# Ledger of designs, part 24: miniprotein binders against q9bqp7

Target 1, 240 residues: q9bqp7
Amino acid sequence: VPQNWFPIFNPERSDKPNASDPSVPLKIPLQRNVIPSVTRVLQQTMTKQQVFLLERWKQRMILELGEDGFKEYTSNVFLQGKRFHEALESILSPQETLKERDENLLKSGYIESVQHILKDVSGVRALESAVQHETLNYIGLLDCVAEYQGKLCVIDWKTSEKPKPFIQSTFDNPLQVVAYMGAMNHDTNYSFQVQCGLIVVAYKDGSPAHPHFMDAELCSQYWTKWLLRLEEYTEKKKNQ
Key: E = the ipSAE of ESMFold2; O = the ipSAE of OpenDDE; V2 = 0.75 times the mean of E and O plus 0.25 times the DockQ between their complexes.

## First folded at step 18 (miniprotein)

Design v5 (at its last look DockQ between E and O 0.03; V2 from the best seeds 0.00; counts 0 for: pae E 9.6 > 1.5, placed apart)
Fold by ESMFold2, look of step 18:
Structure v5 (fold): chain B 240 residues (1-240), chain A 96 residues (1-96)
Amino acid sequence: as target 1 above (240 residues)
Amino acid sequence: SKTEVEVYIWFEGDSPEELFKAIKRLVEKAEELAKKLGATVKVYWLLEGDEVFIFIEVKGVPEEVRKELAKRLAEEAKKLAEELGLKVEIEVYTKS
């Protein structure tokens, strides 16, 4: 249990979105400051074993593909992920007009993969939007806040090149979602809160994406684990 | 934390199904052996493309059996690779 427990939900805040600007999803700009991001906290608290495994994977990929081949591979994976997120933001934004590049991206295997999920997504409230937890002092940039099957969720989109992949950092993905959720629920730029999370894994070959829904109870369980990672990060910085 | 047995395993193959089977069965074997010894086991794994990388750490292993436990885990990984048609490489470390 964390030494300094803090609630994920804000009892002073409504579950319902503020109707004052319902037609345009929020896109809060990322502020440059010295407080850590969610991703930095998670990266800096990786176990020695996780770091070793990632380095061994890299070395084997370089042996198979060569250094230039590995660089091309990782660049393509990064680009495909970026294009996927851009396409989703375009699809989910009511003010985004259809562009020629959006038509090309609509033929992506990843976009095909998520079509059945998008049918269940509505009421988009935020896209690619910054969050800050004022009390716990961390920031993040969430992908999407929308209703999934009637439940308002922080939604995180992920890509995978192989059907039926093992999720490499399953515990860190849920931690990322709940960290964004806790930050949003205590961020003065937001007038509403969210109690659920959703992780969507899309596949390059267009196979149906896998959703992982996180109800309030599951989110609270992962929130405790996030607080432990944040404490670990803070202790490391205190000693540096 | 103190880790008394460390096993690093790399499987490679074109079948994600067989790679998954290898992970599952190796984890089960590690847990079985650790339970018999009253030891604690943690497994870390990374699946990327056609490869899976596995790290098994075991704590609470009696000193007199650490090398034998490591040997049995390595032998199980080799057996799984042969059975499932996978390429395998193994590194094992014990800390006396």
Scores: ipSAE 0.011, ipTM 0.313, lowest interface PAE 9.6, mean pLDDT 78
Fold by OpenDDE base, look of step 18:
Structure v5 (fold): chain B 240 residues (1-240), chain A 96 residues (1-96)
Amino acid sequence: as target 1 above (240 residues)
Amino acid sequence: SKTEVEVYIWFEGDSPEELFKAIKRLVEKAEELAKKLGATVKVYWLLEGDEVFIFIEVKGVPEEVRKELAKRLAEEAKKLAEELGLKVEIEVYTKS
């Protein structure tokens, strides 16, 4: 049990999204400060087992692709991910704010992959927006806040080259999502609350993306785990 | 007490090529220093977007030597960041 319990949900905020669909999604810039990011907290608190699994995967990939091939692979994965997020931001942004959609950004297998998910996405409230938890002292940049199948979610978009049951980045993705939820729910820059999370894994070959929906109960479970990770991080910092 | 020193390095930059260059050079430096000092160094790295996370674990030598190795690695990371135009953050932890 976390020593410093804090709720994921804010009792002072209505669970009902205020009916005013903001005409424009929020895009709060990330302020660089001494406050750790969600990503940093997760990275510094990885278990020895997680590190070991990542290293084994890396070694396998290097064995298969060679060192140079692995570097190229990693570079390509990064670039594809970046372009995918840019394309999604463009798609989910209101048409009036659409800069000339680089048609090339939209012609990707990843975009094709998420089309069926995008059909169920509406009511976009935030895109690439910073969140800060003032009490727990962490920050993050969330991909999207929108309604998925009528439920307001923090949505995190992930890319995978192949539809594989194991994705390295997915190990702590649920923690990342709930961390963003908890921060947003207590960030004064936001007037609404989220109760659900969604991780979407898009595939390069255009195969249907895999949605991982997180209901309020599951989010609460992962929130406890997140708090433990945050405490571990905090303790590490005190012992410096 | 198996005191371990952990070095965390984050590089941020717009060029994946420069990020990989930083990783390579830092790994090489870590291995060189480890060999010279008789230390065991484990280097893990993860590229996520425009950021590289590097974790270095130092073992097998006296605490003072581990701390010195960590310091040198941190200094190297700073130099690499400056040379390659990267942002860098460094954290060093001593685990007792």
Scores: ipSAE 0.022, ipTM 0.359, lowest interface PAE 5.3, mean pLDDT 83
ESMFold2 (binder alone), look of step 18: mean pLDDT 81; pTM 0.788

## First folded at step 20 (miniprotein)

Design va1 (at its last look DockQ between E and O 0.61; V2 from the best seeds 0.00; counts 0 for: pae O 1.7 > 1.5)
Fold by ESMFold2, look of step 20:
Structure va1 (fold): chain B 240 residues (1-240), chain A 96 residues (1-96)
Amino acid sequence: as target 1 above (240 residues)
Amino acid sequence: SKTEVEVYIWFEGDSPEELFEAIERLVKKARELAKKLGATVKVIWLLEGDEVFIFIEVKGVPEEVRKELAKRLAEEAKKLAEELGLKVEIEVYTKS
């Protein structure tokens, strides 16, 4: 139960922003400052259980792949994730039509994996765009805001080599999404709001990506958990 | 309750090879310093996004020794970042 509760949704804003300029997605620059990012808050508030699960996962992966194999796996996840996000921004941005597309960037198992999801995505409003919650004092960089099956969502794209490990050893992905959502809904750079979230897990082999839709009720439940993590971070910062 | 020192280090770069070198050298330095100073250290790292996150918890020694170990780790992290062309951020906390 957070002591400084704040609502995730803003009743003064519309959840249907089709009246403004939908042809050019927002890309607010991320500017470093003293305000913590969502990622920093989550990393610095991991529980003992989350740390234990991360260590067990790492040990299991090293046992399965060997130390060099685990290093190669981790490096591939790093590089493939970067390429995937770059490709998606290119695919979803109308401005990339004015530049020659990198065919190698757009051809991957991960891109094949998300094709059925992309057919349901429209009305892209933001790509790789900064958000700031001025009242709660945190910042983030969201992947995408677009309609998915007619619902405007903050969309977070993840890559996985599914046959091996689980996607997130800490299970903080929903907290990231709702933190970005709450920040966007209270950020003066945005004239609209979002009530839903979507986490899309894409696979290297091209297998159909798994969408994890978060309606407003589910987002509110995770928002409470996010506020507790932010409260813990704030208390920790007093001891720096 | 008992107090420990927590050190958070982030290296940011485009090359996982350089990021892994930073991890390996910093973890090695942390374990060497812990042995020399009689400290217990727990080291966790994760490559996440375009950066590596490293968490080091220092226990089992007086506060002054914990602070000295944290200072030396911060200095090593800055040196590694300069040598490898990485950006670095460091935060140190006293756990209450």
Scores: ipSAE 0.605, ipTM 0.856, lowest interface PAE 1.6, mean pLDDT 83
Fold by OpenDDE base, look of step 20:
Order: structure tokens, then C-alpha cells, then sequence
Structure va1 (fold): chain B 240 residues (1-240), chain A 96 residues (1-96)
């Protein structure tokens, strides 16, 4: 049990979206300060097993592609991921705020992959928006808050070359999502609450993306794990 | 006594080529330093948006040189960041 327990859901916030649907998604800028990001907390609290698996993966890739091939692969993965997020932000943004859609950004296997998910996405409330948990003292930049199949979710978009059909295959992504949910639910910049999470794994070849829906119960389970990671991080920092 | 050194490095930049070069050069440096000490080194990296996270673990480091090793790795990361025009953050942990 976490020593510093804090609820993921805010009982003072209504689950009902206030009728003033902002016509424009929120985009709160991330202020980089001394407050750790969700990603930083997760990175510094990886288990020995997680580290081993990542190292083994890297070594395998170098053996398969060679050093130069691995460099090219890494560069491409980075660029494709960035472009994918930019394209999604453009797609999910209201038409009035659309900078000239670079049509080239929309021509990717990853965008093709998520088309069936995008059909079920509506009511976009936030895009690339910062969240801060003031009490637990962490920040994050979430990809999207929208309704998926009629349920308001924090949506996290991921790219993969390999199938990830199970949520367990998404590494620490469930922890990231619930960390963003908990922060948003207690961030004064947001007037609404989220109870669900969604991890979408998009594929380079355009094959249908895997949606990993997280209901309120599953979110609560991962929230406990997040709190333990945050405590581990905090303890590690005190000993630095 | 043999100790462990953990170094966490974040590079931020718009060029994937520069980020990868920073990783490659830093990993090389870490391996060279570890080899000189008869220590083992593990290196992982993660790409997240415009940021690269690098974790370097060096095991079997003589206690007397653990702080110096950590300092050298941090200095190398700073130098690489300056040369490549990257932002850098560094955290170092030494464990007995």
C-alpha cells in the first residue's frame, strides 16, 4: 500500500461534462520546472527486469540490422513517431485552427492504422496539454482527452512495428495514462474529470491499431502501482 | 569494495541524427571507462518525442573512483550536448 495514498478521481468534480463544451480543445503549455514529469518518474523507477529486456532488445536489433542499420532504424522511428503525433493533433484539431494541413503528414501507415479508432473518437477536450498534480508534485503532457465510444478518456497514442495485442505488452504506458488522469482530475486548469484511459497502438504497415481500453476499475489498479513508483522516485531523490 | 554507479541522461533536440550521435558517443565513452576499471556496463535508451533517455549502469566500480567515474560521464554528456546543440539533464546515483 502506498504510504502517501491519494485518489485518482476527484469527488468534487462532476463526471458530467459541463454543457459549455469548449469549441476548442485545451492546449495548456508545459512549463518545464523542478517538478518531475511522469515519464521521468517512470524512467528512473524501472525494474531490473525491465532494464534487462530493453537491453536485450537493443542487442538483438544491432545483431539483426548492424550498427549503421540500427542508427537508420532509430532515426526513422523517432521521425515517424513525431510526425504521427503531429498528424493526429492536426486531425483532431477543429478545422478553424488547422494550420495548412501538410497532406504529406496524413500519408502514413500509422495514420491508416488508427482510422478505425478515430471513427469512435469524438468530443475532443484537450490536445497536447499539460497536466499538473499539485499535491503529488508531478507534471505531464497528455496526447488527447476525448470521448471514445461515448466514454471520456485520456488517450495515449503509441507507434509500434510489432503487434501489441495485450495491454501487458505496452510496458509502463498504463501507468503513464493513469498518472495523466490523476493529475488532470486534480489540476485546477481543468473543470472536468476523466474515469477511463485508452492506449492506442498504431502500426507502421497500416494494419488495424490495437485499442487498449482501461475502465475505472483497471485505472484504479494501475493508479496504485503509479503511486508506488512515485514513492520510489521520491525516496531515490532524497538519497541523491 | 565494489560499488555501482547509475547515470541518467536526457537529451532534447529536434534532430534524430544528433540525438543518436549523442547516444552512440556516450555509450562508447561509458564502455571505455568501464573497461579501464574492469567493471561491467549496461546501457539502455528510450525515445520519447523530442527527447532521448539514456540509463547507464556501471557495476564493479572501485569505491574510491565511483565519484570520479560519475563526474566523467556527466562531463562527457554535457560536452556532447554543447557540441551537438542539445539540451541535457543529468542525474547521478552512486550505490555501495
Amino acid sequence: as target 1 above (240 residues)
Amino acid sequence: SKTEVEVYIWFEGDSPEELFEAIERLVKKARELAKKLGATVKVIWLLEGDEVFIFIEVKGVPEEVRKELAKRLAEEAKKLAEELGLKVEIEVYTKS
Scores: ipSAE 0.321, ipTM 0.725, lowest interface PAE 1.7, mean pLDDT 87
ESMFold2 (binder alone), look of step 20: mean pLDDT 82; pTM 0.805

Design va2 (at its last look DockQ between E and O 0.25; V2 from the best seeds 0.00; counts 0 for: pae O 10.0 > 1.5)
Fold by ESMFold2, look of step 20:
Structure va2 (fold): chain B 240 residues (1-240), chain A 96 residues (1-96)
Amino acid sequence: as target 1 above (240 residues)
Amino acid sequence: SKTEVEVYIWFEGDSPEELFKAIERLIKKALELAKKLGATVKIIWLLEGDEVFIFIEVKGVPEEVRKELAKRLAEEAKKLAEELGLKVEIEVYTKS
């Protein structure tokens, strides 16, 4: 139980927009501030067990690839993830110029992998958009807000190689989603709120992506865990 | 600071789908056993590269029950590895 509890949902907001719908999804620019990002909070509050697991994986990869090979591997995986996110932003944006301009951005197994998920995605409200929780004092950059099977979600896109390994951690993915959700729901740049989350894991070989849906109850449970991590971060900062 | 049993399980394979199945089934088994034996468990996992790393901490029961849970989880992990075509390594640590 966090000492400074705050609700994830905003009772003064609806999860549906009224009258004036913009023709382009929101993309609030991220301001570089002194307040911590979601990713920074989570990285700085990893448990000893999480750190141990990551270090063991790193050492096994270094034994296989060498230190220089591991650096190349991780750089390539990072770039593939970045390109995947850029391609999804292009696909989900209504702007024809972006779609037409970069055919290589749209050509990947990861994009093939998510096609069946994209059929269920509609009503895109935000893409690659900054969120800030003024009261709890943290920021983030969410991937997408859209309807999935009729429910408005914060959607987080993840990549996984097949048969080659994927570098991204799944320790804290649900915490990322709910942290973005809570921030967006209380950010004055947004006129609506969201109660559900979706994590989509795409595969390099084009195999069907795996969706992980999070309803409002599950989001609330993870929100409590996020608040505890934020408290741990704040306490750690006091000792610096 | 606590008396506990820690179980570390490593699965390795070229199929992320089978690695995800191993995670799902092992976690389900751990939760079922914990409820049956009155234990609480803390489960953390990481999928990186072609490896899945799983940590399970068992607490809230006597040492003999914690050891029985660890044994059953190791047996399940070996069974899953055979069924799913994965390699497996298991380490069990005890702290009084």
Scores: ipSAE 0.012, ipTM 0.376, lowest interface PAE 8.5, mean pLDDT 80
Fold by OpenDDE base, look of step 20:
Structure va2 (fold): chain B 240 residues (1-240), chain A 96 residues (1-96)
Amino acid sequence: as target 1 above (240 residues)
Amino acid sequence: SKTEVEVYIWFEGDSPEELFKAIERLIKKALELAKKLGATVKIIWLLEGDEVFIFIEVKGVPEEVRKELAKRLAEEAKKLAEELGLKVEIEVYTKS
């Protein structure tokens, strides 16, 4: 059990959308400060097994591509991911806020991959919006808050070249999602609460994306794991 | 003295069904071995496409049998790979 227990859900917030659904999704800017991001916490608290797996993968890739080839590959993967998120933000944004849609951004296998998921996405509340948990002292930038199949979710979009049909194959992504949920549910900038998470794994070849839905129970389980990671991070920082 | 045994296993194959069979059988084997020794076992597995990663940690292992336990787990993994037509890579670590 975490020493510093904090609930993922805020009992003071209603799950019912207030009637004033903002016509425009929230986009709170991320303030870069001394507060650790969710990503930083997760990266610095990886298990020895996770580190070993990633290092081994890296070594294999370097053997295959060479050092320069691996750098180029990594850069390309990062760029593709960025473009995908930009395209999704453009798609999910109201038409009135649409800057000139770069039609080229929409012509990707990843966008094709998520089309069937997008059909079930509605009621977009936030896009690329910062969340802060003041008590637990962490920040994050969430991709999307929207209804998926009628359930309000924090949605996290991921790109992959390999199939990830099971949530277990998404590594720390479930922790990232619940970290964002917990932060949002206690961030004063948000008037609503989320109880569900969704990880969407999009594929470069346009194959149907895999949705990994996280109900409130599963979110609560991962929340406990997140709190433990956060405590580990905090302890490590005190010892540095 | 009690020791820890860590076994890292990677399976690669085109059949998800065979990969799952490998996971299941290794889990069962690890649990059986741990039970016989009165040890605790932690198992983590991840499926990523055509690759499965399996981590097996056994704690509370008598020092005299730690190498044998590691060997048995590795042999089981090799056997499963052969039976199921999987590629396998194994790393073993023992800690006192």
Scores: ipSAE 0.006, ipTM 0.236, lowest interface PAE 10.0, mean pLDDT 84
ESMFold2 (binder alone), look of step 20: mean pLDDT 83; pTM 0.811

Design va3 (at its last look DockQ between E and O 0.61; V2 from the best seeds 0.00; counts 0 for: pae O 3.7 > 1.5)
Fold by OpenDDE base, look of step 20:
Structure va3 (fold): chain B 240 residues (1-240), chain A 96 residues (1-96)
Amino acid sequence: as target 1 above (240 residues)
Amino acid sequence: SKTEVEVYIWFEGDSPEELFKAIERLMRKAYELAKKLGATVKVIWMLEGDEVFIFIEVKGVPEEVRKELAKRLAEEAKKLAEELGLKVEIEVYTKS
């Protein structure tokens, strides 16, 4: 049980969309400061088992591709992921804000992969927007806040070359999503709250993406795990 | 007594190429230092957006040199960041 319990949902915020749906998604810039990011907290609190699995994966890839091949592979994966997020931001942004759509960004297997998910996405509230939890003292940059199948969600887009049909296969991504939710729900820059999360795993070959929907109950379960990770991080920092 | 050294490094930059150069050079340095000490080293890295996270774990480090090892790794990371025009953050943990 976390020593410093804090709710994921803000009882002071209504679940009702404020009538003033901003015509333009929020894009609050991330200010990098002494406040740790969600990703940093998760990275520094990985278990020995998680580290082992990552190392094993790396060694396997090096064995298959060679050292230079692995570097090239990783570079390409990174670039493709970045372009994918840029393309999604472009797609989800209102047309009026899109000065120059690079049509080339839209021609990817990952974009093809998520098309069926995008059909169910509407009411975009935020894109590539910073969140800060003032009390728990962490920050993050969330990909998207939108309605998925009529439910307002924090949406996190992931790229994978391997199928991830189960949410358990998404590593710490559920923790990342709920961390963003909790931060947003208590960030004064936002007037609304979210109760659901969505992890979308897009595939390079254009095969249908896997959506991993997280309802309020599942989010609450992962929130507890997030709080424990945050406490572990805080303790490590005090002992430095 | 043998100790463990953990180094966490974050590089930030717009060029994936430079980020990978930093990873490669830092890994090499870590392996060289570990070999010199007769220690074992594990290096994992993750690339997210414009940031690279590198975790270096060195086990079997003589207690008397654990701080020096950590310092050398941190200095190498700083040097790489400067050379490659990257932002860098470093955290070091020594376990006795």
Scores: ipSAE 0.021, ipTM 0.480, lowest interface PAE 3.7, mean pLDDT 86
Fold by ESMFold2, look of step 20:
Structure va3 (fold): chain B 240 residues (1-240), chain A 96 residues (1-96)
Amino acid sequence: as target 1 above (240 residues)
Amino acid sequence: SKTEVEVYIWFEGDSPEELFKAIERLMRKAYELAKKLGATVKVIWMLEGDEVFIFIEVKGVPEEVRKELAKRLAEEAKKLAEELGLKVEIEVYTKS
């Protein structure tokens, strides 16, 4: 139970963009300063269990692939992830034509994997856009804000080389989504708010991506966990 | 004092080969210094976004030695960033 609770939703703000909102997605530049990012908070508050699972995953991968094979695997995932996000931003931007797009970015199993999800995505409001929580003093860079099956969501795109995702991260993706959501809902650069989240896991072989929808109730539950992580970070910072 | 020292290092670049070189050389330096100074170190790393995150925890030596080890690791990280053409950010914390 956090000592300093703060609501994820802003009661002074509507949950729908009005009809006069511009059709060009917002892309607020990230201003790095002394205010920590969501990623920094999560990295510096990993639990012993999360560290153990990460180490075990690495050990299993090294046993499977060898040391050099593991480095090559991880390097490819890094580069493919960057390409995937770049391609999605291009696809979702209304300001690009097909002839001006890099066709190599579009030739990816990951892009094929998300096609069925993209059919349900509309009304893109923000792409690769910075958020700042004015009161709680943290920043982030969200991937996308758009409607998914009629619900406005903060959307996070993930890649996985395996259809059963054994993700190497800290398993903190839901916390990342709600932290961005809470920041956006209290950021003066945004005139609307978002109550839902979506995590989409795309696969290298083109298999249908897995969507993980987070309704407002689930987002509120993860928001409480995020606040605890932010509180832990703040306490740790006193020892810097 | 039973404080521990934690060193957080982030390397940023677009070449995973250079990022991995930074990880390997920093880990090697951490283990070398730990052996020389009688410390125990735990090194965790991951690639995420456009960067490498590295966490080093220093235990098993007096606080003066832990601070010296953290200083040398920070210096090595800065040297590696210059050699490999990477951006670097470093933060050092004590655990109470």
Scores: ipSAE 0.603, ipTM 0.856, lowest interface PAE 1.6, mean pLDDT 84
ESMFold2 (binder alone), look of step 20: mean pLDDT 82; pTM 0.811

Design va4 (at its last look DockQ between E and O 0.56; V2 from the best seeds 0.00; counts 0 for: pae O 1.6 > 1.5)
Fold by ESMFold2, look of step 20:
Structure va4 (fold): chain B 240 residues (1-240), chain A 96 residues (1-96)
Amino acid sequence: as target 1 above (240 residues)
Amino acid sequence: SKTEVEVYIWFEGDSPEELFKAIERLVKKAEELAKKLGATVKVIWFIEGDEVFIFIEVKGVPEEVRKELAKRLAEEAKKLAEELGLKVEIEVYTKS
């Protein structure tokens, strides 16, 4: 239970943009400042169990692949993830013209994996756009805001080589989504708000991606957990 | 009195090779400094997006050198970023 609770939703806003909103998705530039990003808060408040599980996985991979094999694996995941996000922004942006090489980039297994999800995505309102919560003092860079099956969502795209059919298997991803949602809902650069979240896990082999839809109730539950992480971070900074 | 130093480092770049070089050199430097002080060091790192997150925890640090150790680790990280063409962000915490 956070000591200083703040609501995730803004009653002064609708869940839809007004009719005068531009057809081009918003892309607010990220400004570096003294306030933390969502990822910095989450990384600096990881539990001992989270750290242990990640390090154990890393050691098992090194045992299986060797040191050099693990570096190659990690480098490929890094590059493929970067290409995946670049491809998605291009696909969802109305202003981009794809070239033949861009079309080869778009033929990755990860892009195939999300095709059935993209069919249900419409009304893209923001892509790779900064958000700031002035009251709670944090920033973020969200992947996408769009309608999914008719509901306006903050959408976060993830790549994985292992199936993640349950939202619990995505660790802090739900916290990241609701933190972006809360920031967007209280950011004067945005004229609308969202009440839902979506985490999409795409797979290298092209298997159908797993969508993890978060309705308003689930978002509120994770919002409380996000506020606790932000409080923990704030207390840590006070003792710096 | 013995204290602890925690350093969080983020390197950002487009080259996994340069990011791995930064990790390796920073880990070696942290181990070197901890050994000179008779301190225990733990380093974890992860790659996420276009950056590397590194956490360094040094336990058993004499109080009189606590802030100097933190400064030297931060300076090493900044030096590595400049040498390797990376962006860097650093957060330091000390505990009594």
Scores: ipSAE 0.662, ipTM 0.870, lowest interface PAE 1.2, mean pLDDT 84
Fold by OpenDDE base, look of step 20:
Structure va4 (fold): chain B 240 residues (1-240), chain A 96 residues (1-96)
Amino acid sequence: as target 1 above (240 residues)
Amino acid sequence: SKTEVEVYIWFEGDSPEELFKAIERLVKKAEELAKKLGATVKVIWFIEGDEVFIFIEVKGVPEEVRKELAKRLAEEAKKLAEELGLKVEIEVYTKS
């Protein structure tokens, strides 16, 4: 049990969109300061098993592709991921804010992969927006807040070359999502709260993306795990 | 006393090529230093967005060697960041 318990949901906020919510998605800039990001907390609190699995994966990839091939692969993954997020932001942004859509950004297997998910996405509230949990003292940059199949979700977009049909295959992504949810629900910059999360795994070959929906109960379970990771991080920092 | 040292390094930049150069050079440097100091190193890295995360675990290192290794790695990372036009953050954690 976490020593510093804090709820993921804010009882003072309504799940109902306020009529005063701007028609334009929020895009709060991330201020890099002494406050740790969600990603940093997760990175510094990885288990020995997680570390081992990543190393094993890397070694396997190097064996398969060679060192130069692995470098090229990783470079491509990096660029493709960046372009994918840029393309999604462009797609999900209102037409009035549409920077000249580089049509080339839309021509990717990853974009094709998520088309069926995008059909169920509406009511975009935030895109590439910073969240801060003032009490728990962490920050993050979330990809998207929107309705998925009528439920308001924090949506996290991921790229993969390998199928990830199960949420367990997404490593710490569920923790990242609930961390963003908890922060947003207690960030004064937001007037609403979210109760659900969605991890979307897009595939390079254009095969249908896997949506991993997280209901309020599942979010609460992962929230407890997040709090434990945050405590571990905080303790590590005190011992530095 | 066998102490474990964990070194966390983050590189940030817009060029994946430069980020990879930083990883490669730092990994090589870590291995060289470890060999020189009689330590075993395990290096893990991944890229997320515009940031590279590098985790270096060092085993079998006396306290003095630990401090020296961490210092040299930090210096090398800073040098690489400057050379390649990257941002760098470094954290060192030691388990006694």
Scores: ipSAE 0.433, ipTM 0.784, lowest interface PAE 1.4, mean pLDDT 88
ESMFold2 (binder alone), look of step 20: mean pLDDT 81; pTM 0.790
ESMFold2, look of step 21: ipSAE 0.659; ipTM 0.867
ESMFold2 (binder alone), look of step 21: mean pLDDT 81; pTM 0.791
OpenDDE base, look of step 21: ipSAE 0.372; ipTM 0.756

